# Designs tried in a protein design chat: VH-VL binders against p04169. Part 3

Target 1, 76 residues: p04169
Amino acid sequence: GLPDGVEDLPKAEDDHAHDYVNDAADTDHARFQEGQLCENCQFWVDYVNGWGYCQHPDFTDVLVRGEGWCSVYAPA

## First folded at step 1 (VH-VL)

Design m08 (framework fv_murlentamab)
Fold by ESMFold2-Fast, scan of step 1:
Structure m08 (fold): chain C 76 residues (1-76), chain A 126 residues (1-126), chain B 106 residues (1-106)
Amino acid sequence: as target 1 above (76 residues)
Amino acid sequence: QVRLVQSGAEVKKPGASVKVSCKASGYTFTSYAIHWVRQAPGQRLEWMGWINAGNGNTKYSQKFQGRVTITRDTSASTAYMELSSLRSEDTAVYYCARDSKGYTVWYHGTSYFDYWGQGTLVTVSS
Amino acid sequence: DIQMTQSPSTLSASVGDRVTITCRASQSISYIAWYQQKPGKAPKLLTYDASSLESGVPSRFSGSGSGTEFTLTISSLQPDDFATYYCQQYNSYPLTFGGGTKVEIK
């Protein structure tokens, strides 16, 4: 679930942590595979307008984009 | 028994290219990334890049971008690192190393190395 | 790039001594591993995730620390522990290593 105070979290910038990108199409990471997106990752909790909360310890301070990607991606 | 076995020592002239091999055994080759790390005599370890053994996608250190090419052959369970435009400061032992994280579940995205090849000494001299 | 600084560069100790090697990161990190390298050999993983001991590594080795300061401790130094030790961060790319600490048994 969504944490208390989720409404106050800023949107992530590219390179926030783990080679994060707001658009998966922009990644050049060796671990990326077609179709991987924040919104189908096990750490994803949907929030609003295409943005969500990421339960990974290094993303607790931001909202991540559903169409984004990072190198700690794990399938839901 | 996981094992990485590298090709033998090379002596090259400045401006030449060298290609080092790393043959994997004892695990499913396509399930782990292979990294390349070098160490000049008496110096620290330096990360060069990695390859996803399954799909062939690579990521290189900015310092080596344009000179290094990492490839793999899934039928031979072998990864390769080719370094071009060799200079005397490229004299080093080059290691391949297996990514500690397989492709099934990733927690870190960046990695440490659980198994290393024995190293290949590349000497660049005139 | 995250810079990793190790101290001391060289350490001489007696068998049975408690040895502590320090690694300092230029920024706060959570993910660090330690390796042992013997002369003419490839590095061998000792610890990962700051404090997790790799399978098969003797329990006299331990890692600790958080933020910017991390340590590798050998509780009772053995002759087989003559080696150079390296820390490595994997918090972000490029992956970076410390300068190494050479442990010599006197």
Scores: ipSAE 0.007, ipTM 0.690, lowest interface PAE 9.6, mean pLDDT 88

Design m09 (framework fv_murlentamab)
Fold by ESMFold2-Fast, scan of step 1:
Structure m09 (fold): chain C 76 residues (1-76), chain A 124 residues (1-124), chain B 106 residues (1-106)
Amino acid sequence: as target 1 above (76 residues)
Amino acid sequence: QVRLVQSGAEVKKPGASVKVSCKASGYTFTSYAIHWVRQAPGQRLEWMGWINPGNGNTKYSQKFQGRVTITRDTSASTAYMELSSLRSEDTAVYYCARGEYSYGRFPSYYFDYWGQGTLVTVSS
Amino acid sequence: DIQMTQSPSTLSASVGDRVTITCRASSSVSYIAWYQQKPGKAPKLLTYDASSLESGVPSRFSGSGSGTEFTLTISSLQPDDFATYYCQQWSSYPYTFGGGTKVEIK
């Protein structure tokens, strides 16, 4: 689930951690595979309007975009 | 001590459903994924799917998609795996296993603790 | 699906021997775990992330490899090590296991 205080979390900026991008189409990272998105990653918890919480320890202070991507992506 | 304790053996007829439980203790249940892996007699281990008990998200192997449902009860620290439309080839020992991943690396799951297994026998 | 092939399917060894078993993936993987299974028991984790030894596992066990070729080595085989060993890739879904290598007494 969602953490207490999720309503106060700011939206992630590009490069927050692990080469994070708010739009997967913007990445040229060698590890990227077509179709990988934050919203189909194992760390994703859906929240509101296409934004969600990421359970990865380096993202606990932000909301991530469902259409985003980062280099520690793992399929859910 | 971390423990995963599974329900007892089941004998089912073809076409029936079976629901196996896995009760966790010795750690925070919602902090670790629970996976289900089966092993038919004399055969390899076969991954079926998993649940994140904290958020309820599940992922299933395509081979079992449509027949398997994994759920959890956080108040009881128990995960469940239900397999429907049973066939004789579903005869196997079914294991629950706790998933762990390495922070700071590609996050995915390996299995650090396993339940004792539940034998499900489906008569031909 | 990524297929995991183990070799040999069986090997005979004596206490004190250095034992090496191999796991080959049908496509490149980054993450392999190794498990030990004894008859009638659940598997036990030995190594994850190819070379990382699980806490509490004896130092005689080690994993190595990259890409498509991985090995588990037991530097000095002990009586408790006669068992079946399985590799597992956890780089992509569905997770897949090797066919197993049975280490039996010579």
Scores: ipSAE 0.000, ipTM 0.610, lowest interface PAE 14.2, mean pLDDT 86

Design m10 (framework fv_murlentamab)
Fold by ESMFold2-Fast, scan of step 1:
Structure m10 (fold): chain C 76 residues (1-76), chain A 124 residues (1-124), chain B 106 residues (1-106)
Amino acid sequence: as target 1 above (76 residues)
Amino acid sequence: QVRLVQSGAEVKKPGASVKVSCKASGYTFTSYAIHWVRQAPGQRLEWMGWINAGNGNTKYSQKFQGRVTITRDTSASTAYMELSSLRSEDTAVYYCARSYDILTGYRKPEFDYWGQGTLVTVSS
Amino acid sequence: DIQMTQSPSTLSASVGDRVTITCRASSSVSYIAWYQQKPGKAPKLLTYDASSLESGVPSRFSGSGSGTEFTLTISSLQPDDFATYYCQQYNSYPWTFGGGTKVEIK
């Protein structure tokens, strides 16, 4: 689940970690495959308005976009 | 059985380019990425870049940006790494290595299988 | 770039010894692999995801750690284990390797 204080987390910027992008369409990463999104990743916890929490250690202090992507993507 | 077989040793002059091949067998080539990693004599392993064999997308280390080109031929199940503007410091064994299945998205082992290495010697 | 620092750079050991090699990352990572390399050979994957043993690797090898500190342990060193060992992070580009630890005969 959602961590205590999730309401205070800032939204991630592009390149926060692991070649993160807020819009998967913006990535040119070799690992990317069509259809991969933060919202169907194993680390995703849905929150509000298309933003969610990422349980990956490098994203625990930000919200990530459901339509985003990063290089440590793993399917749910 | 998964195998990556690389082309043979090369000797080049400074300023030349070299193209090393890596032929894959024993798995679905287009479902995996191929990385290129080099090791100069007595030095650490150094990641150069990778290619998604399915879609051809590449990512390069900034150190090699502009000098390295990685390509693949899906019909031959072969990846290639070309390094241009060679310097004596580029003398190294160059390895190809397979990363995990990109179609499933699982981020488990990177470099579970390696080619045997290709020695590239750059000397005048 | 995430810097990977290994210690010691060289260690001398005898068959049957417990050997411990450390790897430190300059920032927190979860995806660490360990490799064994013998002279003239390509590296061989031993462990991945810090603690998962690769198929076919003897159980005397184990990985552990989290955050920035990781360890490879060989519980009872065999003659076949004298080699150089490298850690690698695959959390972010560029993938980076440690400087290596050479395990040599005492």
Scores: ipSAE 0.013, ipTM 0.664, lowest interface PAE 7.8, mean pLDDT 87

Design m11 (framework fv_murlentamab)
Fold by ESMFold2-Fast, scan of step 1:
Structure m11 (fold): chain C 76 residues (1-76), chain A 123 residues (1-123), chain B 106 residues (1-106)
Amino acid sequence: as target 1 above (76 residues)
Amino acid sequence: QVRLVQSGAEVKKPGASVKVSCKASGYTFTSYYIHWVRQAPGQRLEWMGWINAGNGNTKYSQKFQGRVTITRDTSASTAYMELSSLRSEDTAVYYCARGWDSSGYRYPHFDYWGQGTLVTVSS
Amino acid sequence: DIQMTQSPSTLSASVGDRVTITCRASQSISYIAWYQQKPGKAPKLLTYDASSLESGVPSRFSGSGSGTEFTLTISSLQPDDFATYYCQQYNSWPYTFGGGTKVEIK
């Protein structure tokens, strides 16, 4: 689920951790496959306005964009 | 050597709860997820849920929501799976298995498994 | 849920035979693993990510396929290979397994 204080989390910037990008179209990473997005990742918890919480330990301090991607993507 | 060692067989009555343990050794326990998978006699393997051993976060299969609780004790390097409101169809071998490392670099395929714990539910 | 269908459910083979087991997913996937299970034992990982061989697994085992059709091949069956084999998708929650293929001695 969503953590306490989720309403105070800032939106992630590109390169926050694990080659994170706010737009999956911007990645050139070797692990990327067409169609992979934060919003269909196993760590995704939907929150508001296309942003969500990422349960991955390295993203506990930010909101991630549903249309984003990072190198530790795992399908939901 | 990586090992997952589970508690022994249990016999329970319908309506009871069972708690199975899974003791990890040979790696940094808090750096991995532990999954629970069961197999009823002659049936498919069935995924139940996972726990991040580092932070304690859990995810459960919808089928088991409300009946399963997965926990861990970092000082003992042990994960636990408790299943409540037992029915005869819960008779199965229950396995723990190591999955994702906490950095997310390994995908959630199960590289090491416990030996299994037979839980028999009968009146 | 993604349904995983294995065929055949049982096959009889002799030592030295080439054995092929098939797994079909109900939708396109990229992440599939294969496991070997012997009676009374836990499953053992053989391959992951469709075609990657797990460390310590004999090279006679190989995985292949993409989309909805995947195969596990044993190039020259050995006595230790008589077991039940399961495919598993980890493309989507909940993770699902095939029904298994039992490889029996002729």
Scores: ipSAE 0.007, ipTM 0.654, lowest interface PAE 11.3, mean pLDDT 88

Design r01 (framework fv_roconkibart)
Fold by ESMFold2-Fast, scan of step 1:
Structure r01 (fold): chain C 76 residues (1-76), chain A 122 residues (1-122), chain B 112 residues (1-112)
Amino acid sequence: as target 1 above (76 residues)
Amino acid sequence: QVQLVQSGAEVKKPGASVKVSCKASGYTFTSYAMNWMRQAPGQGLEWMGWINTNTGNPTYADKFQGRVTFTLDTSISTAYMELSRLRSDDTAVYYCARGRYSSGWYPYFDYWGQGTLVTVSS
Amino acid sequence: DVVMTQSPLSLPVTLGQPASISCRSSQSLVHSSGNTYLHWYLQKPGQSPQLLIYKVSNRFSGVPDRFSGSGSGTDFTLKISRVEAEDVGVYYCMQGTHWPYTFGQGTKLEIK
């Protein structure tokens, strides 16, 4: 689930961790494959307005964008 | 042959809820996003949000957040839109539409359901 | 939210003649990737909208070549080279560059 205090988490900036981008279309990372998005990643927990919580340890302090991407993407 | 078939027209009282279904066929359901739109009589199109059919995760436009719920039944390739606490200004034709991925976005809707008229009247 | 403005709102055209519809956005629709997510739909009377053009100028599968799209930044045009009776309906532009997605108010094409 969503953590306590999720309403106080700031929105992630590009490059927060693991080459994170708020828009998957902006990545040039070698690991990226078309269709990979934060919202179809195994760490995704939906929250509000296209933003969600990421259960990956390096993202617990931010909200991530559903259409975003990062290099530790793992399919749900 | 891609088809999206929606449930039939509904007449509701203010304060009630409505649940519209959208059954997909002719493609792999989980490979495309499902988007929901509405159109009030004589008015333009309004995007309500979308659901990731692979993960089941919905995204709602701010105007509808808290009143709308998008869900799936992947076993029958069907998406649902439930709108609660209905008001007279929710009277509209509601559409589902398939979203195509383009560079990680769901930016265009290539196939649409036939629409479901929801009338909210006291 | 990005405001999409279409003109004209009503477009009477003569069969066989060209027609054009303008769509303007309140913000640039050029995405950081270099793509522009501006799309056109047609809603025929009593029917669901159908996709005509995606990403400014790409015709969707099955759409006749008499339909074309052009434009950049904030100013876009849909053109029909030879209007046919089946083209009657309301045309909508839509932007997918900025969240949330928004539509223009629609342009009703009528045969005069």
Scores: ipSAE 0.000, ipTM 0.617, lowest interface PAE 15.1, mean pLDDT 87

Design r02 (framework fv_roconkibart)
Fold by ESMFold2-Fast, scan of step 1:
Structure r02 (fold): chain C 76 residues (1-76), chain A 123 residues (1-123), chain B 112 residues (1-112)
Amino acid sequence: as target 1 above (76 residues)
Amino acid sequence: QVQLVQSGAEVKKPGASVKVSCKASGYTFTNYGMNWMRQAPGQGLEWMGWINTYTGEPTYADKFQGRVTFTLDTSISTAYMELSRLRSDDTAVYYCARDYRTGWGSHYAFDYWGQGTLVTVSS
Amino acid sequence: DVVMTQSPLSLPVTLGQPASISCRSSQSLVYSSGNTYLHWYLQKPGQSPQLLIYKVSNRFSGVPDRFSGSGSGTDFTLKISRVEAEDVGVYYCSQSTHVPYTFGQGTKLEIK
């Protein structure tokens, strides 16, 4: 689920970790495949207004964009 | 409802500076970047640059680098564009516009525009 | 800078007839991801520009399906299947693939 203090987490910026982008359309990464998004990744926990929490250890200090992508994407 | 409201028209002398404000409402200000464009009378649109509203980092088109400054006051959801060393050919309507989708990447369209601010530079 | 060239610059059209505007870029607008960042805006007389079409063919919210965009690489077209009185204004194509973002010179659509 959502961690305690999720309301105080800052929004992720591009390149936070693992070639993260807030808009999957902006990635050039070789691993990217069309349709992969943070919001259909196994680490996604929906929060509010298109932002969610990512349970991957390298993203626990930020909110990520549902339409975003990163190189450790794993389908839900 | 998303709305961008700009400051009123300005008349300036050559060599002066002008500062235009753009107040956002109806959305979370820091979730979208703010872009600045201008349109000289009877001419087309010209992109001046953008500012990341979350980080405060501006990006300027080369033509305006050194003359334009983008700043924010996030406590009142307002972006500013200051253009210095004004010339007569800076006479234009200046627009702010929101990035479509999110403001932290690039390659965005502009979904909502301010009403425009006419800046006239004359002696 | 990427130069955007529109044709025609003046487009008189009879109400109810189709209209077509061409936009050509001096460089490919395909980004390395495969996305093409070409957009169309309408500026009605005395108003701010408004977004019509983004990324070649996607209609923005509230835009009637009379408007359609198509094209690839450097050649793009905006079509209006049946022109209505509210469609009057200047149409601009724009690219955001390359910095600085650039706009075409505009096409003025007028009712004949």
Scores: ipSAE 0.006, ipTM 0.636, lowest interface PAE 13.4, mean pLDDT 88

Design r03 (framework fv_roconkibart)
Fold by ESMFold2-Fast, scan of step 1:
Structure r03 (fold): chain C 76 residues (1-76), chain A 123 residues (1-123), chain B 112 residues (1-112)
Amino acid sequence: as target 1 above (76 residues)
Amino acid sequence: QVQLVQSGAEVKKPGASVKVSCKASGYTFTSYAMNWMRQAPGQGLEWMGWINTNTGNPTYADKFQGRVTFTLDTSISTAYMELSRLRSDDTAVYYCARKGYDFWSGYYTFDYWGQGTLVTVSS
Amino acid sequence: DVVMTQSPLSLPVTLGQPASISCRSSQSLVHSSGNTYLHWYLQKPGQSPQLLIYKVSNRDSGVPDRFSGSGSGTDFTLKISRVEAEDVGVYYCMQGTHWPYTFGQGTKLEIK
C-alpha cells in the first residue's frame, strides 16, 4: 500500500529518474508505447487528486502523476 | 528455467476454504504480476484476477469479489490464492501464471504457468 | 465483459491436413497503443496452457512455423498448415486489451 508519511512527499518534477515525465505525451523515449501511464503501471499505488505513490526504489521520495510515464514502466 | 510450482490437490466440503500456493523461481519475483485462473473439469479457462507483486495490491474479477483473497510472501517468492465459502461448482484446476512483458516489442501476456492444483468440492 | 467466441468447438482433422480456428470478440481488441492484444494458447491433455501466438500473429519461442495467426479488430484466425500428432489439444484465444481478461470456449483438435 501507501507508506507512512506519503502525505509529506513532494510531487515529482520531469526527469526525476528514468526519463520520468508528468505527462506521457511529452516523452520521446524509444521504449514508450501509446497508452502506457503511471496509473496503469505495476508500481502504481493510487493516492489523491491524480497523484500516486510509485514503489519503484528510485521514486520512493516523490509522488508521481497518474498521467505520467517513465522508462521502467511495467504493465499492471 | 523460470518455474511456478503450486501446492498439491485438495478435497474440501461445501462451505470450507482452500488456500493454494504458487512458488516462483528463476526470475525477480516482484518484477512481474501474478495472475490466477481456473478450469472446471472439461470446461474452459476463467480469469480470476491478479496481484501486483511489487505493491501487494490484488484485483479480483467481479464474479469472485468477496470470496477470493490474493496474498504474497515475498521472502520466499510465493503467491497465495484463498477461496472461501466453497460450492461444488468451485471444483476446478486452479492455475497461477506470470504476466510477461517486453518493452520493445509490446509483449504482454501469460508466459509461464504453474502446473495447476485440483480442488475438489464435494459432500 | 468482452465475450470471445470460437468456432468450431470440435475440430477433427486428418493427419497432414490443414486446420483453421476462428475467434471473434464482442468488442474491438485494438488497444490505445495501437497494439491488438489477442493471444492463442494450446492446452495439451493433462498439461497447463502454453503460449502459441501473441499479439495476433507473433509466434512464441519454439513454436513451429506451420502455426500462423491473423486477423484484426474483432475477427481472428489461427491456422495450422499441416497438422501433426503433437498438435492435439484444446486451443484458446484470449484477449488482454480489456479488463477482465477473457478466454474463448476452446477448440478441441483431434486426429481422425
Scores: ipSAE 0.008, ipTM 0.668, lowest interface PAE 9.4, mean pLDDT 88

Design r04 (framework fv_roconkibart)
Fold by ESMFold2-Fast, scan of step 1:
Structure r04 (fold): chain C 76 residues (1-76), chain A 123 residues (1-123), chain B 112 residues (1-112)
Amino acid sequence: as target 1 above (76 residues)
Amino acid sequence: QVQLVQSGAEVKKPGASVKVSCKASGYTFTRYAMNWMRQAPGQGLEWMGWINTNTGNPTYADKFQGRVTFTLDTSISTAYMELSRLRSDDTAVYYCARSPYYYGSGKYYFDYWGQGTLVTVSS
Amino acid sequence: DVVMTQSPLSLPVTLGQPASISCRSSQSLLHSSGYNYLHWYLQKPGQSPQLLIYKVSNRDSGVPDRFSGSGSGTDFTLKISRVEAEDVGVYYCMQALQTPYTFGQGTKLEIK
């Protein structure tokens, strides 16, 4: 679920961790496959306006964009 | 291309209501908040409030609470601002603007603005 | 409410010369995240405002690198390294730390 204080989390910048990008179309990572997005990843918890919380330990300090992507993507 | 297109100028009598529309295109409407501002002739900018386009929940500045209503029609990507019980000092250009950074607590900036709608309130 | 104060209110500048605008807030704009929620807008004559800089120093897409923002807490500055004719208009700072969001009174930049 959403953590307490989620409303105070800053939005992630590109390269926050694991080659994160706010727009999956911007990645050139070898592991990327068409259609992979933060919002269909196992770690995604929807929040507001296309942003969500990521339960992966390296993303607990930020909100991630639903249309984003990172190299530790795991399908939901 | 992101675009916000507002309805045309309105002339109203004191005591009337006005409803301004803001039609969005070029992006997913529900992924960005919509804000409303106004600017009286020769004056600065004043924030009126915002609406969450995903939930439909509005937040109004205290000055306008009770007189302003923000609504949405998501099927046509359009936001509305209705201001009631108009006074001559409500004469202003009214703007809609989208926010890409929305933190629930309102830490956002306005990256695209509508062209403005002049509302004139006179007897 | 947070009061935003700009200076100068009128800024005549010669083409190609630098310009500087100050913005002060009645309380700190520093959030627990480490960011100051202070943004700058330009309103050209007869046009809608447009975003220049967000969170103190980040240029919006398409904004020339001659524009830069700096500051922290209660004192912020917008600088233009070389003023061009297209830079004419009214510049506004805005705080987004707390509602209601408030703007400075505006600084009118004119070519002399």
Scores: ipSAE 0.000, ipTM 0.626, lowest interface PAE 16.1, mean pLDDT 87

Design r05 (framework fv_roconkibart)
Fold by ESMFold2-Fast, scan of step 1:
Structure r05 (fold): chain C 76 residues (1-76), chain A 122 residues (1-122), chain B 112 residues (1-112)
Amino acid sequence: as target 1 above (76 residues)
Amino acid sequence: QVQLVQSGAEVKKPGASVKVSCKASGYTFTSYAMNWMRQAPGQGLEWMGWINTYTGNPTYADKFQGRVTFTLDTSISTAYMELSRLRSDDTAVYYCARHRWELPTYSYFDYWGQGTLVTVSS
Amino acid sequence: DVVMTQSPLSLPVTLGQPASISCRSSQSLVHSSGNTYLHWYLQKPGQSPQLLIYKVSNRFSGVPDRFSGSGSGTDFTLKISRVEAEDVGVYYCSQSTHVPWTFGQGTKLEIK
C-alpha cells in the first residue's frame, strides 16, 4: 500500500535514481522494452492524477509518474 | 550453499486448497524473486508466476489468476504458493526457483527446490 | 504468449556420439539491452530441473564444456559433443525476454 505521508511526497525529477524518466518515450536506455511503464511495474502503487508511489527503496522519497520508466523495471 | 527446500507431498480432494512452502538458505532472501512452476506427470514445465521478495507483490500467469496466491514470511526466508479450488488436472510436481529481480528482470532460474508432488484425487 | 518449439522431442543417441537439440521461438528473443534471454535446463530422471546454459551460450557453474549453446533471434541449438550416460534426461529451452516466461515442450535424450 501507500505509506503514511504520501500526500507530502514531491514528484520525481528525471534521473532521480536508476536512469528514471518521467516519460518512458524519453529513455534511450539499453534495457528498455516498448510497453514498460511505472504503472505496470511490480513496485507501483497507484495514487492520484497519474502519479503513484514506488516501493523500490531508492524511490520511497518521491512520487513517480505512471507513464515513466527506470532501469530496475520489473513486470507486475 | 544456496538451497531451496520445499514441503512434502500432499494428497487433496477436488475443491480443496493446497499450500506449498519453499524455504531459502545460503543467500539474502530479499535480493531474489521467487518463481513457481509445475509439471504434470509425464508433461513439460509450466510457469505459474513469481513474487517480489522485497515488496511482497506477486505476478500471476493468466491461466492461474484468481486461483493461486503467492505469499512470503521473510522472517524465516520462506515463500508460499496456495492453489485453491483444486481439479484433477492440477495433479503435478510444483517447483520453486529463484531469479534476480533487479538486474535483469528477464533472467534465468539458477537454483530450484526439490519439488512437491500434489495429487488431486476423488 | 511466446511459443517455444523443440525438435526432436525424442532423441535416442549412441553413447559417445554427439547430440543436437533445436529450439525455435514464435517471436524474437533479442531484448532491448542487446542480450538474448534464452536458457537451457536439464531434468535428470527423478530430479529437479538444473540450469545448463543461460543467455544463449554461457555455461552455468559446474557444467562440462562438452555442452554448448548457440543461435540468435528465433533459432537456437544446444549441442553435446560426446554424450555420456549421466546426460540422460529431458532438456528444455526457455525464454525470459517476454512475459509470461515460457518453456519448450522438452526433448527426451535416451541411450539407444
Scores: ipSAE 0.000, ipTM 0.640, lowest interface PAE 13.4, mean pLDDT 88

Design r06 (framework fv_roconkibart)
Fold by ESMFold2-Fast, scan of step 1:
Structure r06 (fold): chain C 76 residues (1-76), chain A 126 residues (1-126), chain B 112 residues (1-112)
Amino acid sequence: as target 1 above (76 residues)
Amino acid sequence: QVQLVQSGAEVKKPGASVKVSCKASGYTFTSYAMNWMRQAPGQGLEWMGWINTNTGNPTYADKFQGRVTFTLDTSISTAYMELSRLRSDDTAVYYCARGTYRVSYGGYTVRYFDYWGQGTLVTVSS
Amino acid sequence: DVVMTQSPLSLPVTLGQPASISCRSSQSLVYSSGNTYLHWYLQKPGQSPQLLIYKVSNRDSGVPDRFSGSGSGTDFTLKISRVEAEDVGVYYCMQGTHWPYTFGQGTKLEIK
């Protein structure tokens, strides 16, 4: 679920944590596999306008992009 | 050949809403993002937001959040931009434009626009 | 927001002569991947903008070799080696590195 105060969370910047990128097409990380996106990750909770909440402890202070990616990606 | 065709010019009164359409052809509609920009008379370009044509999820620039709505009709390869509670300073040419896609990464970027619609002039006057 | 500053804003040029437009960003445009999302568009009179150069130096398909882009970090240049009549219009730089995407104010190229 979405946390209390989700409406006040700022949008993530690239490199927020774990080599995070707002656009998966921009990662050069060795762990990346085609098709991996924040929106199909096990930590994803959809919110609004292409942004969602990430339940991973290092992302609790931001909204992440559905089309984003980070190195702790795990398939849903 | 890629083409984006927008609906015709509109004249509206303050407080009204306007809905501009953008019909795509010559490519797979759901493989590319659709972006919206506007240009007030004699002014520069302003980015309004984009919509993911595969998921239907819109993203709005903060200035327009709450007043603009992006929607799709994928059966006719058409994107829509609706702007409500119109003010005189909303008078502008509104453009749709296709965002770039990288198939090899399984995602896409809207970081630049390769094809633009012809523009739709929206005039807001009392 | 990232501010994009173009100079000059007005550029009168004689046919066949070179032209140069500068674009400066208030923040570095180098993305975490190493890519730089700085692009150039041309808006001819009465027409929609058209893409000329993407990611600093890559010409879009059909764009003549006389157009070239260069730069890094915060300082970028668009050059036309010999201006033709069809080059008349307003040139815009744009950044796609930082949210929200922003455009420069435009440079009007005119034949004198």
Scores: ipSAE 0.000, ipTM 0.607, lowest interface PAE 14.4, mean pLDDT 86

